# VH-VL binders against b9luv3, part 14

Target 1, 134 residues: b9luv3
Amino acid sequence: MVSLGLVVARFNDSVTEPMAEAAREAATDRDAVIVDEVSVPGAYDSPLAADRLARRDDVDAVAVVGAIVTGDTDHDHVIASATADKLTQVSLDRDTPVTFGVSGPGMSGAEARERIDKGADAAEAAIDLADELD

## First folded at step 4 (VH-VL)

Design d22 (framework fv_barzolvolimab)
Fold by ESMFold2-Fast, scan of step 4:
Structure d22 (fold): chain C 134 residues (1-134), chain A 122 residues (1-122), chain B 107 residues (1-107)
Amino acid sequence: as target 1 above (134 residues)
Amino acid sequence: QVQLVQSGAEVKKPGASVKLSCKASGYTFTSYWINWVRQAPGKGLEWIARIYPGDSDTYYNEKFQGRATLTADKSTSTAYMQLSSLRSEDTAVYFCARGRYVYKSGSYFDYWGQGTTVTVSS
Amino acid sequence: DIVMTQSPSSLSASVGDRVTITCQASQSISKWVAWYQQKPGKAPKALIYWASTLQSGVPDRFTGSGSGTDFTLTISSLQPEDFADYFCQQYYSTPYTFGGGTKVEIK
């Protein structure tokens, strides 16, 4: 049985809350338990929360869900990349899988569907990595 | 004062569709989920679907997928549920309810509409 | 889907009695449980959320407890206005699901 930590960014909570619910459903379907959930303001704030969860002896993997704002510049990719890089560093430093499900704030049915899938995917990837690396 | 006011009773024949309304007041309509729940006579509560009026994002219980359609009108702070291909088993009181974000994730239903009775009979 | 099993289905009680209603989840759901009261012909009213947190305006004779799979709603001293149906609900994941309800009737 895999024990997960879950980090949920509150920015664009209309997207990230359904992603978190999808992550919890996916974890339950895979017989994993979410032992703790941490809420952070934005995706860029998630590495510290992930680090704290990952250092716990009762956590096998961490899934992070968030949404990135797309503005006038291509800055959303820089923020997403920086967040992913830091989460990867947490994973390596703590020897604990950390996965990142991220969605953009776009307003289309296709994007909304992808956002839900990203939450489930992050949880499933965390479980798969915990199972394979144990 | 938070209030959800629902449309009046409907009587429909099998195979018809029905569209129910839920008008919100007393809070920022676009910042909370609206859930739809039904209760058949003498039975428990069954969750149908939810909509976030801020971006019209919808999530459906698979049992109602394809038959239920949720929409919201920001200009009138009104949520709608259309249920198609009605069967006698759809006879129930239908409630709308506000989903309140707590400090983590997931929402319980802190305020409910008064309910709309839908009767499906030949 | 998470199944919420509520018991008893009905009970008879007198004013002043202590009433306990239980809900059992088919899997661990932490504290993601709410309790509702429903009077005949009326919409449900929220009583408790986060398993044990009292909704604003609800009398303190109502208490909720539990975590994981086992949850209870207790009414410490039943009042005339408390004769109603009571439902638990999990909001851990969709689809949200409710217990079968408990009818609290006058003895």
Scores: ipSAE 0.000, ipTM 0.581, lowest interface PAE 12.3, mean pLDDT 84

Design d23 (framework fv_barzolvolimab)
Fold by ESMFold2-Fast, scan of step 4:
Structure d23 (fold): chain C 134 residues (1-134), chain A 122 residues (1-122), chain B 107 residues (1-107)
Amino acid sequence: as target 1 above (134 residues)
Amino acid sequence: QVQLVQSGAEVKKPGASVKLSCKASGYTFTSYWINWVRQAPGKGLEWIARIYPGDSDTYYNEKFQGRATLTADKSTSTAYMQLSSLRSEDTAVYFCARGRYVYKSGSYFDYWGQGTTVTVSS
Amino acid sequence: DIVMTQSPSSLSASVGDRVTITCQASQSISRYVAWYQQKPGKAPKALIYWASTLQSGVPDRFTGSGSGTDFTLTISSLQPEDFADYFCQQYKSTPYTFGGGTKVEIK
């Protein structure tokens, strides 16, 4: 049984909260346990929370969900890249899988459903990596 | 901020139909389910149906299937419920509520409209 | 349909009291339970979802617990604004169903 930590960024919670719910559902479907959940203001704040969870002996992997949307800043590309790089570094430093589901707002129902599924994808990827590497 | 604003009180005779509205603001209307729930005087909450405004997918409680009809207008961010063949037992406060999507399982209701009182009397 | 049995139907309490409300599902629903607060003449307000996850903006004196068939809502130190009706809801499968409600009244 895989033990997950979950980090949820609050920025654009209309997107990130459904993603977090999808991540919880995916974990349940895979018989994984979410042992702790941490809420952070934005995606760029997630590496510190992920590091704290990844340090724990009872955590096998960490899934992070967040939203980085065009129009919020003129540096959204830099913020996304920096966040991904820092999360990758946490994974390497802690020898613990860390996955990142990133979504932005859309206008169609199909796009909204796809964005929500990114949370499930992040949880499933974390579980798969924990299973494959151990 | 998220708001759901519902239409005003209705008084109907048995056998009539009523159409209620629920206007959404403060979020992307097409990205969330809208649920309809009623509460009869002195009774608990009863789920009627849900609609996904982005593609008009609907799911109905079997008890209301054939009598309730859900629609949504994306241009005005407004959801509608029509209930036909009204009986005295349909006297209740009717709420619309936003569904927080949970992958494949369903959703809880994070924001609610203020409610519309429907009275069915002879 | 999944039946949600809520108890007690009413209770009287004083400010500062610990209040516990229980909800039992007729079949296993994992953690697909939400809790709502409703004041007279108003719409329900979400307190908790996924059995134990606090809705944004809700005070941390509210806690949810449980999985499977048995669920509990606890208010650790009752405040004046907490006197209200409380309802559980399962959202594992449609039709979504609610508990009968618990009225929390001033002692």
Scores: ipSAE 0.000, ipTM 0.545, lowest interface PAE 12.7, mean pLDDT 84

Design d24 (framework fv_barzolvolimab)
Fold by ESMFold2-Fast, scan of step 4:
Structure d24 (fold): chain C 134 residues (1-134), chain A 122 residues (1-122), chain B 107 residues (1-107)
Amino acid sequence: as target 1 above (134 residues)
Amino acid sequence: QVQLVQSGAEVKKPGASVKLSCKASGYTFTSYWINWVRQAPGKGLEWIARIYPGDSDTYYNEKFQGRATLTADKSTSTAYMQLSSLRSEDTAVYFCARGRYVYKSGSYFDYWGQGTTVTVSS
Amino acid sequence: DIVMTQSPSSLSASVGDRVTITCQASQSISRYVAWYQQKPGKAPKALIYWASTLQSGVPDRFTGSGSGTDFTLTISSLQPEDFADYFCQQSYRTPYTFGGGTKVEIK
């Protein structure tokens, strides 16, 4: 049984809340338990929350879900890249899988479904890594 | 201060459709989910669907997929639910409720409309 | 779908009594449970979320507890205004589902 921590960035609730629900559903379907969930204002705030969850003895892996504002050309890239780099460092430092499902805003309902799947994907990847590296 | 005010009672024949309204005030309408929940006489609550008025994203309970349609009008801060192909089993009080995502808690319904009674009979 | 089984369906109590209502989820939902109160002819009112967190303005005689599959709502000293129906709801994933309700009626 895999024990997950879940980090949800609150920015763009219309996207991240369904992504979090998809992550929880995916965890339950894989017989994993979400032992704790942490909410942060934005994706860039998630590395600290992920670190706190990953240090816990009862956490096997952490899934992070977030959405990045569309902004001008390089803005979203900078935020997403910095967030991914820091989450990777948390994973390495804590020897605990950390996965990141991210999507951008301004999408239709159909595109929102694709973004929701990113939440499920992050949870599935975290479970797979915990299983493989145990 | 937060208030959801729903439209008045409806009486419909089997096979008809009904459109219910839910007018929000006292908060930023486009920043919260609106959920629709029904309650058959003397029975429990059943979740139908939700809409995010800010971008009109909708999510439906599979049981109501294809029969329920949610919309929202930002200019009047009003959410709507249309339910088609009505059956006697659709006789219920229909509530709209504001969905709130709170740290660690998931989504729950912190404010509710007063309800609209829909009666389906010949 | 997650099934929420609530018990008892009804109970009779007197003012000052301790009342306990239980709710069981068909699968583990961590602490993603909310509780609602519904008085006759009125809409539901939020009482508790995150299994044990009291909604603003709700009296502290209402207590929620539980994790995983088993959840409890307790009213420590029943007041006249507490005679009502109570419902649990899982907030874990859509479709959101509710318990069948518990009627707390005067003895």
Scores: ipSAE 0.031, ipTM 0.697, lowest interface PAE 7.6, mean pLDDT 86

Design d25 (framework fv_barzolvolimab)
Fold by ESMFold2-Fast, scan of step 4:
Structure d25 (fold): chain C 134 residues (1-134), chain A 122 residues (1-122), chain B 107 residues (1-107)
Amino acid sequence: as target 1 above (134 residues)
Amino acid sequence: QVQLVQSGAEVKKPGASVKLSCKASGYTFTRYWINWVRQAPGKGLEWIARIYPGDSDTYYNEKFQGRATLTADKSTSTAYMQLSSLRSEDTAVYFCARGRYVYKSGSYFDYWGQGTTVTVSS
Amino acid sequence: DIVMTQSPSSLSASVGDRVTITCQASQSISRYVAWYQQKPGKAPKALIYWASTLQSGVPDRFTGSGSGTDFTLTISSLQPEDFADYFCQQYYSTPYTFGGGTKVEIK
């Protein structure tokens, strides 16, 4: 049984709350438990929350859920890449899988809402990595 | 200071539709979910659907999908639920409730409207 | 759908009594449970969320506990204003579902 930490960004709640619900459903379907959930203002704030969850003895993996929906710009893509890089660093430093389910970048709010399953994908990837790396 | 004020009682014939309102005040309407819940006489609570007023995103309980339609008017901070093809078993008190995402807790219903009684009879 | 089974369906109690209401989820839902109080003719009022976090303004005689599948609401010393219906709710996933309710009535 895999024990997950879940980080949910509050920016664009209309997208990230359904993504978090999809992540929880995916965890239940895979017989995993969400031991704690932490909310942060935006996806860019998630590395600190992920680090705190990843260092806990009762956490096997962390899934991070966020949305970047300010429109199609190169700047949005750069910020998303920087966030992913920092989450990868947390994963390596803590020897704990950290996955990033992000709707966007380069999407309108409507487009991002069509990709709510990214939350489930992040949870499933975290569970798969925890299982395979034991 | 958060308030949700609902429209008055409705009496409808089977097959009709009803549209209920829920006017919000005391907070930023576009930043919180509005949920709709009903309670039949002497029975428990049943969740119908939710809407996010900021972008009109909606999620429906499958039992009500196709019959319930949620909308929101940002200019008046008012949420609406229309229920069509009414049957006697739709007789209930209908509540709107604010969904609040708090640190570590997800979305629970922190403030409720007073309820609107809908009676469906021939 | 997640089924919430609440017990007892009703109980009779006296002022000063300790009252315990239990709620069981059909699958593990971590701590995504809220408790509501409803008086006749009125809307439900939030008491507890995140299984054990007290809503602001709610007296501390109300406590919630539990995680996973088993949850409990306790009223440590029942007061006259506590005679009401109580409902648990899961908000782990949609559709959100409620327990069948517990009527706390005067003995």
Scores: ipSAE 0.080, ipTM 0.738, lowest interface PAE 6.1, mean pLDDT 86

Design d26 (framework fv_barzolvolimab)
Fold by ESMFold2-Fast, scan of step 4:
Structure d26 (fold): chain C 134 residues (1-134), chain A 122 residues (1-122), chain B 107 residues (1-107)
Amino acid sequence: as target 1 above (134 residues)
Amino acid sequence: QVQLVQSGAEVKKPGASVKLSCKASGYTFTKYWINWVRQAPGKGLEWIARIYPGDSDTYYNEKFQGRATLTADKSTSTAYMQLSSLRSEDTAVYFCARGRYVYKSGSYFDYWGQGTTVTVSS
Amino acid sequence: DIVMTQSPSSLSASVGDRVTITCQASQSISRYVAWYQQKPGKAPKALIYWASTLQSGVPDRFTGSGSGTDFTLTISSLQPEDFADYFCQQYYSTPYTFGGGTKVEIK
């Protein structure tokens, strides 16, 4: 049984809340348990939360849910790249899978809402990696 | 400080529609979901739908899709629910409630309006 | 839809008693359960979220526990102001669903 940590960014709640719900449904479908959840203001804040969860010996993998949409910042691509780089570094440093279910960059808010399934994808990827790298 | 104030009681005939209001104060209205929940006399709670006032994004319980319509007015910090084709089974107290994400939780309902009684009678 | 089965439907208790209310989900929902208290003629009030996290301002005699499918609300020493209806709610997925409620009444 895979034990997941879940990080949910609150920025763009209309996108991230449905993504988080999709992630939880995916976890249940795969008989995984969400042992802890951390809510952060935005996707750029997620690496710190992911590191915290990944440090725990009762966490097998971490799924991150967030949105970075065009129009929210002039630096959306820079923020997305920095966030992805830091999440990858957390995964490597903690030897724990960390997946990035973040819509954007380069999407409007409406486009991001159509891709809430990315939350389920992130949870499923985290479970698959935990199983394969066991 | 956070307060949700709902409109007054309504009495309607079968087949009519009703529009209820929920005025928010004490927080940033556009940053939290508003949920609508009803409670029939002597019965439990039933979730109807939610709206995000910041962009008017809505999600409906399938049981109410097509009959319930949620809107929000940012200028007055007021959420609305319209329920059409009223039946006697729609007699209930209708609540609005704020949805909030917090550490270790998804969206639960941290503040509730006082409720609006809707009576459908012939 | 996730069905939340709450028991008992009602119970009679005295001040100082330990009261236990149980809620069972039709499928695993991790810890995405909240508990609400409702007094006659009033709106529900949040008591607990994330199965066991106490809402700010709520007395610590209220305790939530459980994960997966089985959840419990316990009042360790019932006070006069605790006579009310109690409801569990899952917020794992939409549609959000509630237990049938438990009426805690004076013996």
Scores: ipSAE 0.078, ipTM 0.708, lowest interface PAE 6.2, mean pLDDT 86

Design d27 (framework fv_barzolvolimab)
Fold by ESMFold2-Fast, scan of step 4:
Structure d27 (fold): chain C 134 residues (1-134), chain A 122 residues (1-122), chain B 107 residues (1-107)
Amino acid sequence: as target 1 above (134 residues)
Amino acid sequence: QVQLVQSGAEVKKPGASVKLSCKASGYTFTSYWINWVRQAPGKGLEWIARIYPYDSDTYYNEKFQGRATLTADKSTSTAYMQLSSLRSEDTAVYFCARGRYVYKSGSYFDYWGQGTTVTVSS
Amino acid sequence: DIVMTQSPSSLSASVGDRVTITCQASQSISRYVAWYQQKPGKAPKALIYWASTLQSGVPDRFTGSGSGTDFTLTISSLQPEDFADYFCQQYYSTPYTFGGGTKVEIK
């Protein structure tokens, strides 16, 4: 049985809430338990929450879901890349799988629908890595 | 509490059109698909179409393409289906239902409206 | 279109019986199957999704199983309130399609 931490970014909750629900459903399907869920303002805030969950003895892996809305420049892509890098570093530092389901940047409602499954993907990847790396 | 409340029964003549409503409450309306399904008397369930209220993106069953039109009003959390060129075989109970995502390939219908009876007769 | 073949079309059972209903998909659909219960004059009610996941609030006597093309819904100990029609649905691809239904009647 895998014990999962879940981090959900609130920014653009019309996308992130369905992603979080997909993540919870995937966890239930795999007989994994979400032992704690942490809500953060935006995706860039998620590495701190992920680090805190990954420190816990009762957490086997962390899934992170977030969305990065359309901006005027490549800045949104920089934020997405920085967030992914920081989450990877948390995973390495804590020796705990951390996965990142992110929708965007450059997001529209049409893109949001295609990206909702990223929440399930993030949860499944976290569970698979926890199982494989034990 | 999630609720979908549908409009009342309709009696129409062949060739007419009908517009049904489905008012959502208890959840974020723009975050879930609204599906339309019908059931003819004594028969099974038939999927008509779906709409994503956030951007009004629609997908239609080919059988209903061109006759069914789905819209959504975000300000009132209400979805609509208009069905045109009605025939006697369109006599059915019409349901709206919320689509809840499970993985990439679509969603099951976790909450249903009570149904609207549409009778097409001369 | 994916065709869902449901069997049996009807069955008679007594309270306490174990009831099994099956659905076969015309192609592999992984686990993208839901099961619904419908009582006369009412809307369908979700019972199971993702082939085997129980919908919140549904009694645990209902179980779903299967993957690929063959799926089953089992009621382990039939109760009076379980006499109803049951439908499977695939949501792997549009158009979404339903099985023909199974009427569970009192013996």
Scores: ipSAE 0.000, ipTM 0.550, lowest interface PAE 13.2, mean pLDDT 84

Design d28 (framework fv_barzolvolimab)
Fold by ESMFold2-Fast, scan of step 4:
Structure d28 (fold): chain C 134 residues (1-134), chain A 122 residues (1-122), chain B 107 residues (1-107)
Amino acid sequence: as target 1 above (134 residues)
Amino acid sequence: QVQLVQSGAEVKKPGASVKLSCKASGYTFTSYWINWVRQAPGKGLEWIARIWPGDSDTYYNEKFQGRATLTADKSTSTAYMQLSSLRSEDTAVYFCARGRYVYKSGSYFDYWGQGTTVTVSS
Amino acid sequence: DIVMTQSPSSLSASVGDRVTITCQASQSISRYVAWYQQKPGKAPKALIYWASTLQSGVPDRFTGSGSGTDFTLTISSLQPEDFADYFCQQYYSTPYTFGGGTKVEIK
């Protein structure tokens, strides 16, 4: 049984909340347990929440879901890259898998809504990594 | 627009090897899985393997493990599949298809190449 | 391996008909199902992913539903260009597997 932490960014919640629900459903279907869920304002805020969850002895892996859509910022690609880099660093520092399901960057809101399966993908990847690396 | 363009038809004898190509355009080649799927005449679809072009990470269907070899050339945005020890039952149309990216997660196939017919006969 | 059982293997329909195709997985796969359309001599074309999410550019008459083990593709008002083969696929785990296909033919 994998114990999973889930971080959900609230910005663009019309996209991120369906992604989070997809992540929860994927975890349930894989017989994993989401032991805690943390909500953060935006994807860029997720590394701190991920670090807090990854520190816990009862957490085997962390999945993060967020959205970065066109029109939100002129630097959407920089923010996505910086967020991914920080989450990778959390994973390495905590020796705990951290995955990031992100809709965008460079997508419209309509395009991002078509990609809610990225939340499920992030949960599945976290579970797979926890299984492979234990 | 996304395109995957595959190499031309091949005719091979039993025991030979074949190498097929799949040239990608219209997207960042290193950010999406490339999957290989075959379809025998009048039959359904069968997944062979996938490759992540960014680091050449591969996953194979056990049925094809040891016979199929996937590679990718980032400089030309081209993926390759080599299938060795060909048998008559390998006669099929072979497709490459793009897998949707989520941090190297497995995915559905949103764009497909036109297919390459491989005929194995003697 | 996860086995995808697709039904029916073929059906005959008229333009304007409602067509329903089903797919059953041998184990629970959440919503990791995609549907593809294939016309003779052509590559498959993605229609639906994540069980019910419509691929960009695909007409609204195509809908998918289901979760767990039972999935359905519905065409609400069949058009002449919809006569084709349809396949479901699971992408829950490797090896990825496909249903046997459904041929939709003109009556």
Scores: ipSAE 0.006, ipTM 0.527, lowest interface PAE 12.8, mean pLDDT 83

Design d29 (framework fv_barzolvolimab)
Fold by ESMFold2-Fast, scan of step 4:
Structure d29 (fold): chain C 134 residues (1-134), chain A 122 residues (1-122), chain B 107 residues (1-107)
Amino acid sequence: as target 1 above (134 residues)
Amino acid sequence: QVQLVQSGAEVKKPGASVKLSCKASGYTFTSYWINWVRQAPGKGLEWIARIYPGDSDTRYNEKFQGRATLTADKSTSTAYMQLSSLRSEDTAVYFCARGRYVYKSGSYFDYWGQGTTVTVSS
Amino acid sequence: DIVMTQSPSSLSASVGDRVTITCQASQSISRYVAWYQQKPGKAPKALIYWASTLQSGVPDRFTGSGSGTDFTLTISSLQPEDFADYFCQQYYSTPYTFGGGTKVEIK
């Protein structure tokens, strides 16, 4: 049984909460348990929360969900890229899988809501990596 | 102080529709989910659906998909549930309840309306 | 759907007694369990969330425990106002589901 940590960004919570629900449903379907869940203000804030979850001995992998929609910033692609880079560094430093399901960037709010399955994808990828690496 | 105030009792015939209201106060209405739950006489609680008033995003229990319709009016901080094609087994008390996402807590139901009794009979 | 099996369905107790109610999930749900109290003719009131976190304003004689599939609500010293129905709820995934309830009645 895989034990997951889940990080949920609150910015655009009309998108990220359904994504988190999809992640929880995917974990249940895969017979995995979400041991702990942390909310953060925005996706850019998620690496610290992911690091703290990843260092726990009862956590096998961490899934992060967030949303970055067009119109929120001029540099939404930069924020997404910087967040992904930092989460990758957490994964390497902690030797623990960390996956990032992000709705956007480059999407309207309506388009972002159509991609809540990215939350499920992030959870499933975290479970797959935990299973494959030990 | 958080309050959810629901509309009054309804008596309907089989095949009719009913529309219930849930007026919120004491918090930012658009930042929390509103859930609808029913309780038939002598039975347990059954979740029907949820709506996020900020953008009207909805999720339905499959059992009620197509019969229940959730809406929200931001200007009056009021959530609505319409239930169509009523049957005698829809006789129940219907509750609205606030859902809250918080660190480690997910979306449990922290505040509830007083309930609306719906009776479906010939 | 996740099934929540609650036991006992009813129990009789006296003021000052320790009361224990259990809830079992049909699959692992981490700690995504809440407990509610319901008095006749009233709406449920939240008591516990995140399996063991006490809702603001709730007396600390109420405690929750458990993770995974097995959960417990304990009332350490039953008071007259505690005679009520109690329900567990999983909020791990939709559809959210509730236990069948436990009626705590006077002995």
Scores: ipSAE 0.006, ipTM 0.570, lowest interface PAE 11.4, mean pLDDT 85

Design d30 (framework fv_lacutamab)
Fold by ESMFold2-Fast, scan of step 4:
Structure d30 (fold): chain C 134 residues (1-134), chain A 122 residues (1-122), chain B 107 residues (1-107)
Amino acid sequence: as target 1 above (134 residues)
Amino acid sequence: QIQLVQSGSELKKPGASVKVSCKASGYTFTSYWMQWVRQAPGQGLEWIGRIYPGDSDTKYAEDFKGRFVFSLDTSVSTAYLQISSLKAEDTAVYFCARGRYVYKSGSYFDYWGQGTTVTVSS
Amino acid sequence: DIQMTQSPSFLSASVGDRVTITCKASQSISRYVAWYQQKPGQPPKLLIYWASTLQSGVPDRFSGSGSGTDYTLTISSLQAEDVAVYYCQQYYSTPYTFGGGTKVEIK
């Protein structure tokens, strides 16, 4: 059984709350347990929370859920790329899988809400990596 | 102060439809989920589903898909629950409630409407 | 779906007694549990969320605890005004589910 940490960004909570619920449902369906959940203001704030969760002996992997929704796709991509790079560094430093489910970048708010399943994707990827890297 | 005010009781025949209203005040209507909960006579609470008034995104529990439909009128901060093809087992008090995301918690229901009694009888 | 099994279904106690109500989830819900109080003819009122966080305005004689699958609501000193039905609710995943309720009465 895989033990997950979950990080949820609150920015655009109309999108990220359903994504977090999808992540929890996916974990349940895969017989994984979310042993702790941390919320942060925005996706860019998530690497510190992910690092704290990844340090725990009872955490096998961390899934991060966030939304990046703006009218400027260049800025969307910069924020997403910076967040992904830092989360990758946490994964390498802690030898613990860290996955990032992001709704956006490059989508309107309505389009981002249609991509809520990215939360499930992040949880499932974290579980798969934890199992494979046993 | 935050309030959710629901419409009055309804008595309906099997096969009819009913539309329950829930008017919100004291907060930004489009920034919080609206939850719907049913309570059959003498029984416990059962989650029907939710709607987000900012974009009309909905989710229904499996048992309530089809006949139960959520809608909104954001100009008057009001949410609606419509039930079609009413059956005797739909007899219950229907509650609306505000749901929100809070640090280290998911959606819990912090403010509730007073309830609308719907009675379905021949 | 996650089942919430609440016990006892009914309890009768004296003013000043310590009362405990338990709620068991069919799977781990990672502290995503809320407790509600419902008095006759009234809607439910939120008492506690995230297993142990007391809602603003709720008397401090109410407390929550638990982790994993097992959660408890405690009333440290029962008052006459506490006569009500109490419900636990998981909000870990949809569909959200409630316990069967515990009716608390005073002897």
Scores: ipSAE 0.005, ipTM 0.587, lowest interface PAE 11.9, mean pLDDT 85

